# Designs tried in a protein design chat: VHH binders against UV-B-induced protein At3g17800, chloroplastic. Part 1

Scores and structures below are computed, not measured.

Target 1, 346 residues: UV-B-induced protein At3g17800, chloroplastic, of Arabidopsis thaliana (Mouse-ear cress) (q9lvj0)
Amino acid sequence: ASSASNDASSGSSPKPIAPLQLQSPAGQFLSQILVSHPHLVPAAVEQQLEQLQTDRDSQGQNKDSASVPGTDIVLYRRIAELKENERRRTLEEILYALVVQKFMEANVSLVPSVSPSSDPSGRVDTWPTKVEKLERLHSPEMYEMIHNHLALILGSRMGDLNSVAQISKLRVGQVYAASVMYGYFLKRVDQRFQLEKTMKILPGGSDESKTSVEQAEGTATYQAAVSSHPEVGAFAGGVSAKGFGSEIKPSRLRSYVMSFDAETLQRYATIRSREAVGIIEKHTEALFGKPEIVITPEGTVDSSKDEQIKISFGGMKRLVLEAVTFGSFLWDVESHVDARYHFVLN
Structure headers, positions and changes below count from the first letter of each chain, unless a header shows other numbers; antibody chains aren't numbered by Kabat.
F stands for the ipSAE by ESMFold2-Fast; E and O both for that by ESMFold2, at different seeds; each is averaged over both directions (binder to target, target to binder). V2 = 0.75 x the mean of E and O + 0.25 x the DockQ between their complexes.
[cut] stands for letters that were removed.
The coordinates of atoms that the task and the answers printed are left out; those that the model quotes come from them. Centres of patches stay.

## First folded at step 1 (VHH)

Design k01
Fold by ESMFold2 at other seeds, look of step 2:
Structure k01 (fold): chain B 346 residues (1-346), chain A 120 residues (1-120)
Amino acid sequence: as target 1 above (346 residues)
Amino acid sequence: QVQLVESGGALVQPGGSLRLSCAASGFTFSSYAMRWYRQAPGKEREWVAGISSSGGSTSYEDSVKGRFTISRDDARNTVYLQMNSLKPEDTAVYYCAAYKLGYWSRYDYWGQGTQVTVSS
């Protein structure tokens, strides 16, 4: 005998792929493709960017038709404002979808919205604390900086990740957002650093077998001596020496950052686009909630009553590593999209 | 372009009423808490009234409680200050301000102000 089943989860996604739910038509489309056919996301994004470019070209020509004064000017300004908000929302959601795809390609699940769990300890961190995949996603120099960042956040408890603390949910969200911003900055600087190292190391006209043998013999010494400065020289085989070179010091990302002038550092510390800032804020709000903004009787700004949560230090480490990785991916994704649909302003 | 434009400032008699408006554009109005400030000649700018981003919470400086009422209309992107039982000490330039607190960034926008003068 056959039996009928009624499954309320039919036609719905019981596990969200990311904490932020996309609301624009483009974002909803990309969300479905991320779940069903993730290999098609790049092509779908290209189509959406072409549509945005077409709309922008048409909209730019329509500005010349708005010459009538009075009520029509007010209406045109309100319509233009709505269209610009829609364009920004669409771009934000394209960026977010691409960041989510990079996490999926790395086989790393994003942490879900932070909420109370049924865990006996009452802690919110039900996600795995094994972070090996996240650590592998960054250059060794970038990871050194990430490790120092973790040490500042976790302090002496870096060695006791099973400990549980009760901490402000708002504070955890602030640390998460700051870590996203830091990852964005680190990736930007690391890319410049890695490019400069690669451009100085590779000889231009040799094949692989000659290059590997010659770099073990005399051509590595010759190339170092021909570099722009004699004090940049190195010994064969990359042997470091105290009192001579700076190869170890320039290879560290911290030293490289400290060599920037103030104007360059300030520029690099800034998120390039409003859309990237918007995604950082919306993603963090999806994870930790949107603070209610209240004006106190004294006229100062206050957040809603702060929720206390229980979280292990291992759970906190996992959040911070995800946040830095999110920021790093956001830098790459922003650059990729800007090359195809220019929206970044300096 | 972000704009906050106050209107409704005027010369009124003591005991009179006045309604200030502040029209907002260039941002998502419903995400911002809205505030009114005032600055009398020779004094520092002082907070007058505030309304939460949801509209569910209002607060007032002690000297205006019971006389002033702040409200918002999110459909029109406008915040209002209804000012009743006006006194000469209410004479000031009144400023509209919008505030949003994100986890990493703060957004704080101000209007140019509108003059309110209470005298017989």
Scores: ipSAE 0.285, ipTM 0.629, lowest interface PAE 2.1, mean pLDDT 77
Fold by ESMFold2, look of step 2:
Structure k01 (fold): chain B 346 residues (1-346), chain A 120 residues (1-120)
Amino acid sequence: as target 1 above (346 residues)
Amino acid sequence: QVQLVESGGALVQPGGSLRLSCAASGFTFSSYAMRWYRQAPGKEREWVAGISSSGGSTSYEDSVKGRFTISRDDARNTVYLQMNSLKPEDTAVYYCAAYKLGYWSRYDYWGQGTQVTVSS
């Protein structure tokens, strides 16, 4: 797994494997394993989740709850807040570590914190603009939606990836965060779509077996195919006769999404957990910095330092594709963790 | 559950002082900019003062500048408005508000208000 840890091997000053630095004891432990033995991260996460479950199941023999509640009520409430915040931070960092592991498994490095220095051109996008790995991580139907998303963001400049623009760092961060949310949504709906597509493709009914097979030539090959896999021959003949890859299905992911009622769309468009929202916010802040907000003399909110950055359109495309992929992985990771330590609202 | 609870409103004589408090719960107080507004009977709500999430930046409406001071105590999840040299025109219901801008989300919460009356 030396390729998953190449950031540490590339120089005298080690580069972080991800822009967000993990602070909790669990997060620091997982960060070390991500660098040294990334294949062990799932087992280490299981151990951390078991500890969280044990801590939650403990009712505690707390003497403070038996004391007279005068000033104890304020102190007890503060202690409970601190414990809940610690649990939330630990869970957020477990989710983040698992997302980072998925990027490592895909052999895709996360973009480092955006900095205006270090390049002769002044551009911030020192990361690779070649995005083929990121594009291959998604189903063809999901990628169609991602491409449309890119077209909306990049506009007429989709075809001019080498040009450079000066653009608000705050706006880029907002686009990044929105793209993470979109990737989360897309993965959620794509999983439902792929399951329904698979059920249609894996028929158990005899109607598919009635399709004639035009390629059944020799008796020996026909007898072997029918004897070994009687339904395989009918399925292969049906697919060949109809041309599975040649048919244009009306159920592309966009059409599928448009078929949802408003309640289903709203439910699918929301991030299920506060912890997932929290790591999206912290990850985006690690990349672009926290916006400093000033209250104007008129009482309105304004960004006091809206830094302008120089970025190529290829760099922007890479950033958006990473964001969508991050959201897609976050959906899977959130679902995986929730199955082991229940924390989501739904 | 998010709550902002104002207190400290009272009847005072002109030239007097008051300190308003706003206790916050249900969110991470240190991540929010805090603001005070006021509304006199029959008038629109107007902004009075604001303080950044870090506490390093404050701003005031012109008519209260030099007389009012906003401050925050993150350990107690509380924002304060120290009001000095009070005038009858300061009579209003004073509201506390909390604001956070993230890259994806915007949060804006309001209290119930506390009455300040300046008269003889």
Scores: ipSAE 0.273, ipTM 0.592, lowest interface PAE 2.2, mean pLDDT 76

## First folded at step 5 (VHH; from t07 with S31D W103L R105T)

Design m04
Fold by ESMFold2 at other seeds, look of step 5:
Structure m04 (fold): chain B 346 residues (1-346), chain A 119 residues (1-119)
Amino acid sequence: as target 1 above (346 residues)
Amino acid sequence: EVQLVESGGGLVKPGGSLRLSCAASGFTFSDYAAAWFRQAPGKEREFVSGISSGGSTTYADSVKGRFTISRDNAKNSLYLQMNSLRAEDTAVYYCAAYKLGYLSTYDYWGQGTLVTVSS
């Protein structure tokens, strides 16, 4: 007597683990592993990076310079362009897979692509509004800066998370991408801050720790409250933050950032690789769609056909925290991959 | 390397026709809006025609009804069919591509192709 069942033939598609669908052979392979055996993703990535290194070593040593007709030169250049585009796409998708894996390790699901709402209220934010897991992923000093970033974006509505607004889908995507850049920047500077704090504590801490309470002295040297509102545009990208800063909390990391000269600040605010920029754009596009534009008769860009969406302020907070966390992970992932397959120009 | 390369310019008599082409490489042309601009000697660069990534077209009043913009995303190419040419259409014609990204606006320009309308 057989107990076989045909339940496996029932069609039900699993939900995507991330909004961006990977298209390269390496990306499709890593996507499968992310679903089935996520603990194997680091080993699979190492395999893919070794293949990229082998391909680059072969390409760099194959320099046929024989004179050819103009048609042959054009064909060689097009083949080289296609190979370079494929390597960039593969590398982008490796970076993305590693970021997704970090979210899985943190037990945080990425928000799915924003689509027409089935919710009776018309809201697009079907994702959870509880954010404690995201908040705990960052150092206390970094979280203070994230909280200030949220205050700049949400304003007085920081405390009214159930409120719903209609807002441009394009502008939500711009805030998201800017928040990814901000998280990338914050992680970069926080790592430097934590290292320098550790060095200062070890050499100087013994002398100061044997004396009276130093809380008042540390407060007296604190300068964040006397600083003019910093121009946060380089940190937030695409979001006007100058009018929102009235309730920004002082923080040691903000003071540390403001101590940088302008050249250092600009360097730290820059995303180091084209590949990292590429996945920020592609991930945000997967969430919010491609912006549509029209060139006006004056030769300017017009985006007035942008879609409006309903989103709660709690939903927006969740998006922004995810974006900052994505950027923070991207910094770590980019650094990790660059150490194994050098692609950052520095 | 990102490139926009115009071709098809030349000398034509008034009332004649030319078809300009612009070949795009090094980026995903289908994601971009594209446009033709022109610059006559001693004058400022001016808009001629634009086409969105989805195919919506826009024309300057001076060329409407005479010029037709089109694109072929499979060939990464932009075209301008210019009919009923006039002496005032004499200019260097530039191809441009624009994309509104979430991190920035991206724009690329060609080097131009000369169109001369004269007897």
Scores: ipSAE 0.551, ipTM 0.731, lowest interface PAE 0.9, mean pLDDT 79
Fold by ESMFold2, look of step 5:
Structure m04 (fold): chain B 346 residues (1-346), chain A 119 residues (1-119)
Amino acid sequence: as target 1 above (346 residues)
Amino acid sequence: EVQLVESGGGLVKPGGSLRLSCAASGFTFSDYAAAWFRQAPGKEREFVSGISSGGSTTYADSVKGRFTISRDNAKNSLYLQMNSLRAEDTAVYYCAAYKLGYLSTYDYWGQGTLVTVSS
């Protein structure tokens, strides 16, 4: 009844449904269901979350008894620390499985791990270049900001997607991870925007007249804030928002974002949970490998020795759209799980 | 939970040898580059030797040919074999581990082990 038996007759190894392999008992269980009966994943996740909640509730009761004299407080805290690590790992893998399920539900195949291909063209992008399905997964306002993000990354080559470039694999991975962060941020802001738009439309929609000057000025500010986020490693490695391209289209969501004060913008640019940060790192590592570093004779960290890959601009666009979509789904999945099993710290 | 613990320091005569060890725990050591640094009293910390996750080694000019860095990923351990020791090698020696992530850079440091080279 395992998913491996369904693929044995094809004469090849099972194709992985996602680049990151899940290792925890819960993750392995969910991986099997993702392949065999993906429509059952939400119910299986509910079962796993109930177990996590039950385990945490029993830990809370034991903590009360640990205050009784004669209890080794140091040993008790050590055991609780180990159990918390196990819960965090399990929770990370539940979140990842749910993100993968949302891609399957949208009928979008995740890009496989990036490796040198046997393809005669030498390109690593063997995945489909059609992106209409990915583009339709987002609100019109969010899509406008995604389009601007693509313009910053691809530049003038937005219209020449068959062109091929040699580019650092590490840099592509950094752009991918930053794009996941950006999708998470955009979804978070877009949900607030859509709610306020609905409320304003019902009473009169008073915020629709913002000027284009405010919109143009704000792009550099919020892109700089996203690029300087502690969880973002090197999105702008050689690409500047000012010098990347001049064709940034204004949008209502961009104007809405620019209306935030600095504190609110910083809060929204921050990933809410350690588990979500961990997934972004692990998923990106599964796609692009772990970055290799050497320590120079001067004692500095050097990552300049990295693999070059050949990728079309259409392939790059597909990667970035997947990354933004992954981040968008991660926000939804994190929020959904937090409602059932409270883990997000504020 | 994450730890780097140095050992093997001590007092040795000039021309002698010592072997430093660093035991790593609480993380996947094989994914990290690792290094030894040292700090003499009243001086800034300086690089001694480094080793990549793949085993490529680097040495400061002052120790090249005398010191050998190695790692044993099965034991989660880093080593520094120090030969032909000189008085200027006297310092606290620190173990460090580094990983470049896609969102951040991660590093860990030990507390150090004292090496004294004197007559």
Scores: ipSAE 0.556, ipTM 0.736, lowest interface PAE 0.9, mean pLDDT 79

## First folded at step 7 (VHH; from m04 with A35R Y108H)

Design n01
Fold by ESMFold2 at other seeds, look of step 7:
Structure n01 (fold): chain B 346 residues (1-346), chain A 119 residues (1-119)
Amino acid sequence: as target 1 above (346 residues)
Amino acid sequence: EVQLVESGGGLVKPGGSLRLSCAASGFTFSDYAARWFRQAPGKEREFVSGISSGGSTTYADSVKGRFTISRDNAKNSLYLQMNSLRAEDTAVYYCAAYKLGYLSTYDHWGQGTLVTVSS
């Protein structure tokens, strides 16, 4: 009880509940409630969404007033841009607070910002290697797809998680962000798959689907559709012809995804809102820092001199599982918020 | 709306000085690396100077020692102090801002300001 009502018991800052610090008035309010009274976060979010709706309705009325002769169009345009930026930031921070709440409800601590290591080995991965809680958060079919994603990223090292790699912090962050987007995509398609499975309208019937599709083509297809970086697939040490199809388990969700035409895949691979894109960017930057770049004498931008970090393959697995889970939660949270305050654009 | 607006161009005598400004709006300028480019009549656009988000500077050999790049993140502004101007510095000068994100890259350009160095 005393710990739930945080007394400032020392001058040291408490360990943050999430790497991204919220800055808007709404975000700071929700951050406080997340720490002190997490069970009240849903009600607080509903009130913040009502305020956003009221502000949007009032802005419509002010538009009629702004059409009056003599109005300074340049000044009005600048004020409208400021209000839109604040609305976007507020929505982003509401979405983020709800994702953090879902991690708290699952009793999963988010990994902290990656910092220079004080560990004698030089490794940055001090977070737990046990991932059982994260694995339980997904349907069996979704988990098989996540496992295949891990196999592509980690390659032959899936069985040697104590092995350590020295790798660009930028590349780890790119893998993280790509894995967030992949989790978002997987949850979106899994949600449809689970519904259609219970209604028994899946393509090819449930009895016959195990043998209808070779895994290799499906893996290549959705890897291309959801990957934002070609090098992400190469990190896993992927193999053309001899490795992909033979090592990766067939799954009914993969077969379901392969049944989509290209237009449907493109729609499902797209993050629906710019606010969701924004929190993926900000969360990943909070974890790994902004990418370090060097401007060359030719005027181009060179990112190859980014900080190097040492991370075990077990630590990398934990990061990827968190990223996929974050993306999965983001899909649910975005859908929940959009139903109450429409902000998703097609 | 993302904008970069250059100003401070004009006519100047050889050996003279000009200070270019670039005002940024619609994005968080402090997160971006910023660069000046120029394009002389009949030539390709060329790099002049750059400054990283952390303040590290780079100069093309042709302007080193004569030009100074700086930024004021509180004012969302980029500057280029041009001294000891020469006829070959005559060009349209462009402001650019670049950010490498984990999801995408962002590369914004201004419309340019004309600098003419003539006796």
Scores: ipSAE 0.618, ipTM 0.824, lowest interface PAE 0.9, mean pLDDT 80
Fold by ESMFold2, look of step 7:
Structure n01 (fold): chain B 346 residues (1-346), chain A 119 residues (1-119)
Amino acid sequence: as target 1 above (346 residues)
Amino acid sequence: EVQLVESGGGLVKPGGSLRLSCAASGFTFSDYAARWFRQAPGKEREFVSGISSGGSTTYADSVKGRFTISRDNAKNSLYLQMNSLRAEDTAVYYCAAYKLGYLSTYDHWGQGTLVTVSS
């Protein structure tokens, strides 16, 4: 009785290239290039970063000459706040455009905004169920950690991806956002791991072999001491863990992560920039909507009233793999942009 | 910088009216639920009124029928119209904004504005 119709949108895919729509002048410009000439996005980003740098340099000079009475001081501060907010939004949208471009290069379409009535079956996961492209984007060691993450989320249903469940839309969004953070963390650690692995493989000779034996023995002793300590989540606070002990497979990357002291682990488990945090929140909200809350007569906040969605476990796996990949790309993109326009603060 | 600034407090006689304002900056106010709380000297902070991001309102029993909460998202502002004021309404009134995000909860508070109801 009801049917979808093709409309004024171009091509065989009427869906937007990404669920979050960009609103800044730079973001709208990059969105057009993403559609028409995606291979030109890096060059367009360089141009936008040069403009941001020019604006920052000019603002610094104006701030030095602002010696004005108290009422003018308030106006000056207000204008500076507006410009800083605009700069932050622009930078967020540059980062997002670069992440989207990486998905396009990998030939992976981002999942569109989740709609509860997009299909006669009632399921929200009408997107492609195959995940082979997403799986091959990660190092083998990183993928082992991603697999463990999936096992914690899906449990015994990891082997039965055609099963369907009614699940809170809020909860799915929370898992998605946590999985983005986890992918960001994993890529950060995996890059260090792969570099150290390459450096240890490249050295040869008698002196280095003796040093390697001492280093490996010392590392094994430290790992044994850490393993005897019952720490839940080697990256505590950086990922949402569903369960522990029975479904987490050992991996070389996990062992490497367990070798970090608590201070280093905590630092790696946090997102470096406010802009990256903002992207994760906005992207997740674009997919799942803003969480619904109710203010009670006591003045407390209640979020128990929440939309339920129907999703297969294969659809859920696709969402989690995309989220981890998004976080992984975000780490690379953030690092790339920071090298050209410094914005990462501690 | 995230900021909530209350204004409109002052001295008023019993039975009088006041309108409190709260100006928000440094965040997208329209995404937030907003609440008024008050604290009289020597007492615990108590809920007065709230308004969701969608405009649904809630009032404490002590205030129903006398106070009206409203918001203007275009001006990033929250308001509390207080009518039929009583000595018991004397307190510092606080503006608060709350958002449930996917990564965090966000809960911002203002500095407060003093309302004194006295003959």
Scores: ipSAE 0.654, ipTM 0.835, lowest interface PAE 0.8, mean pLDDT 79

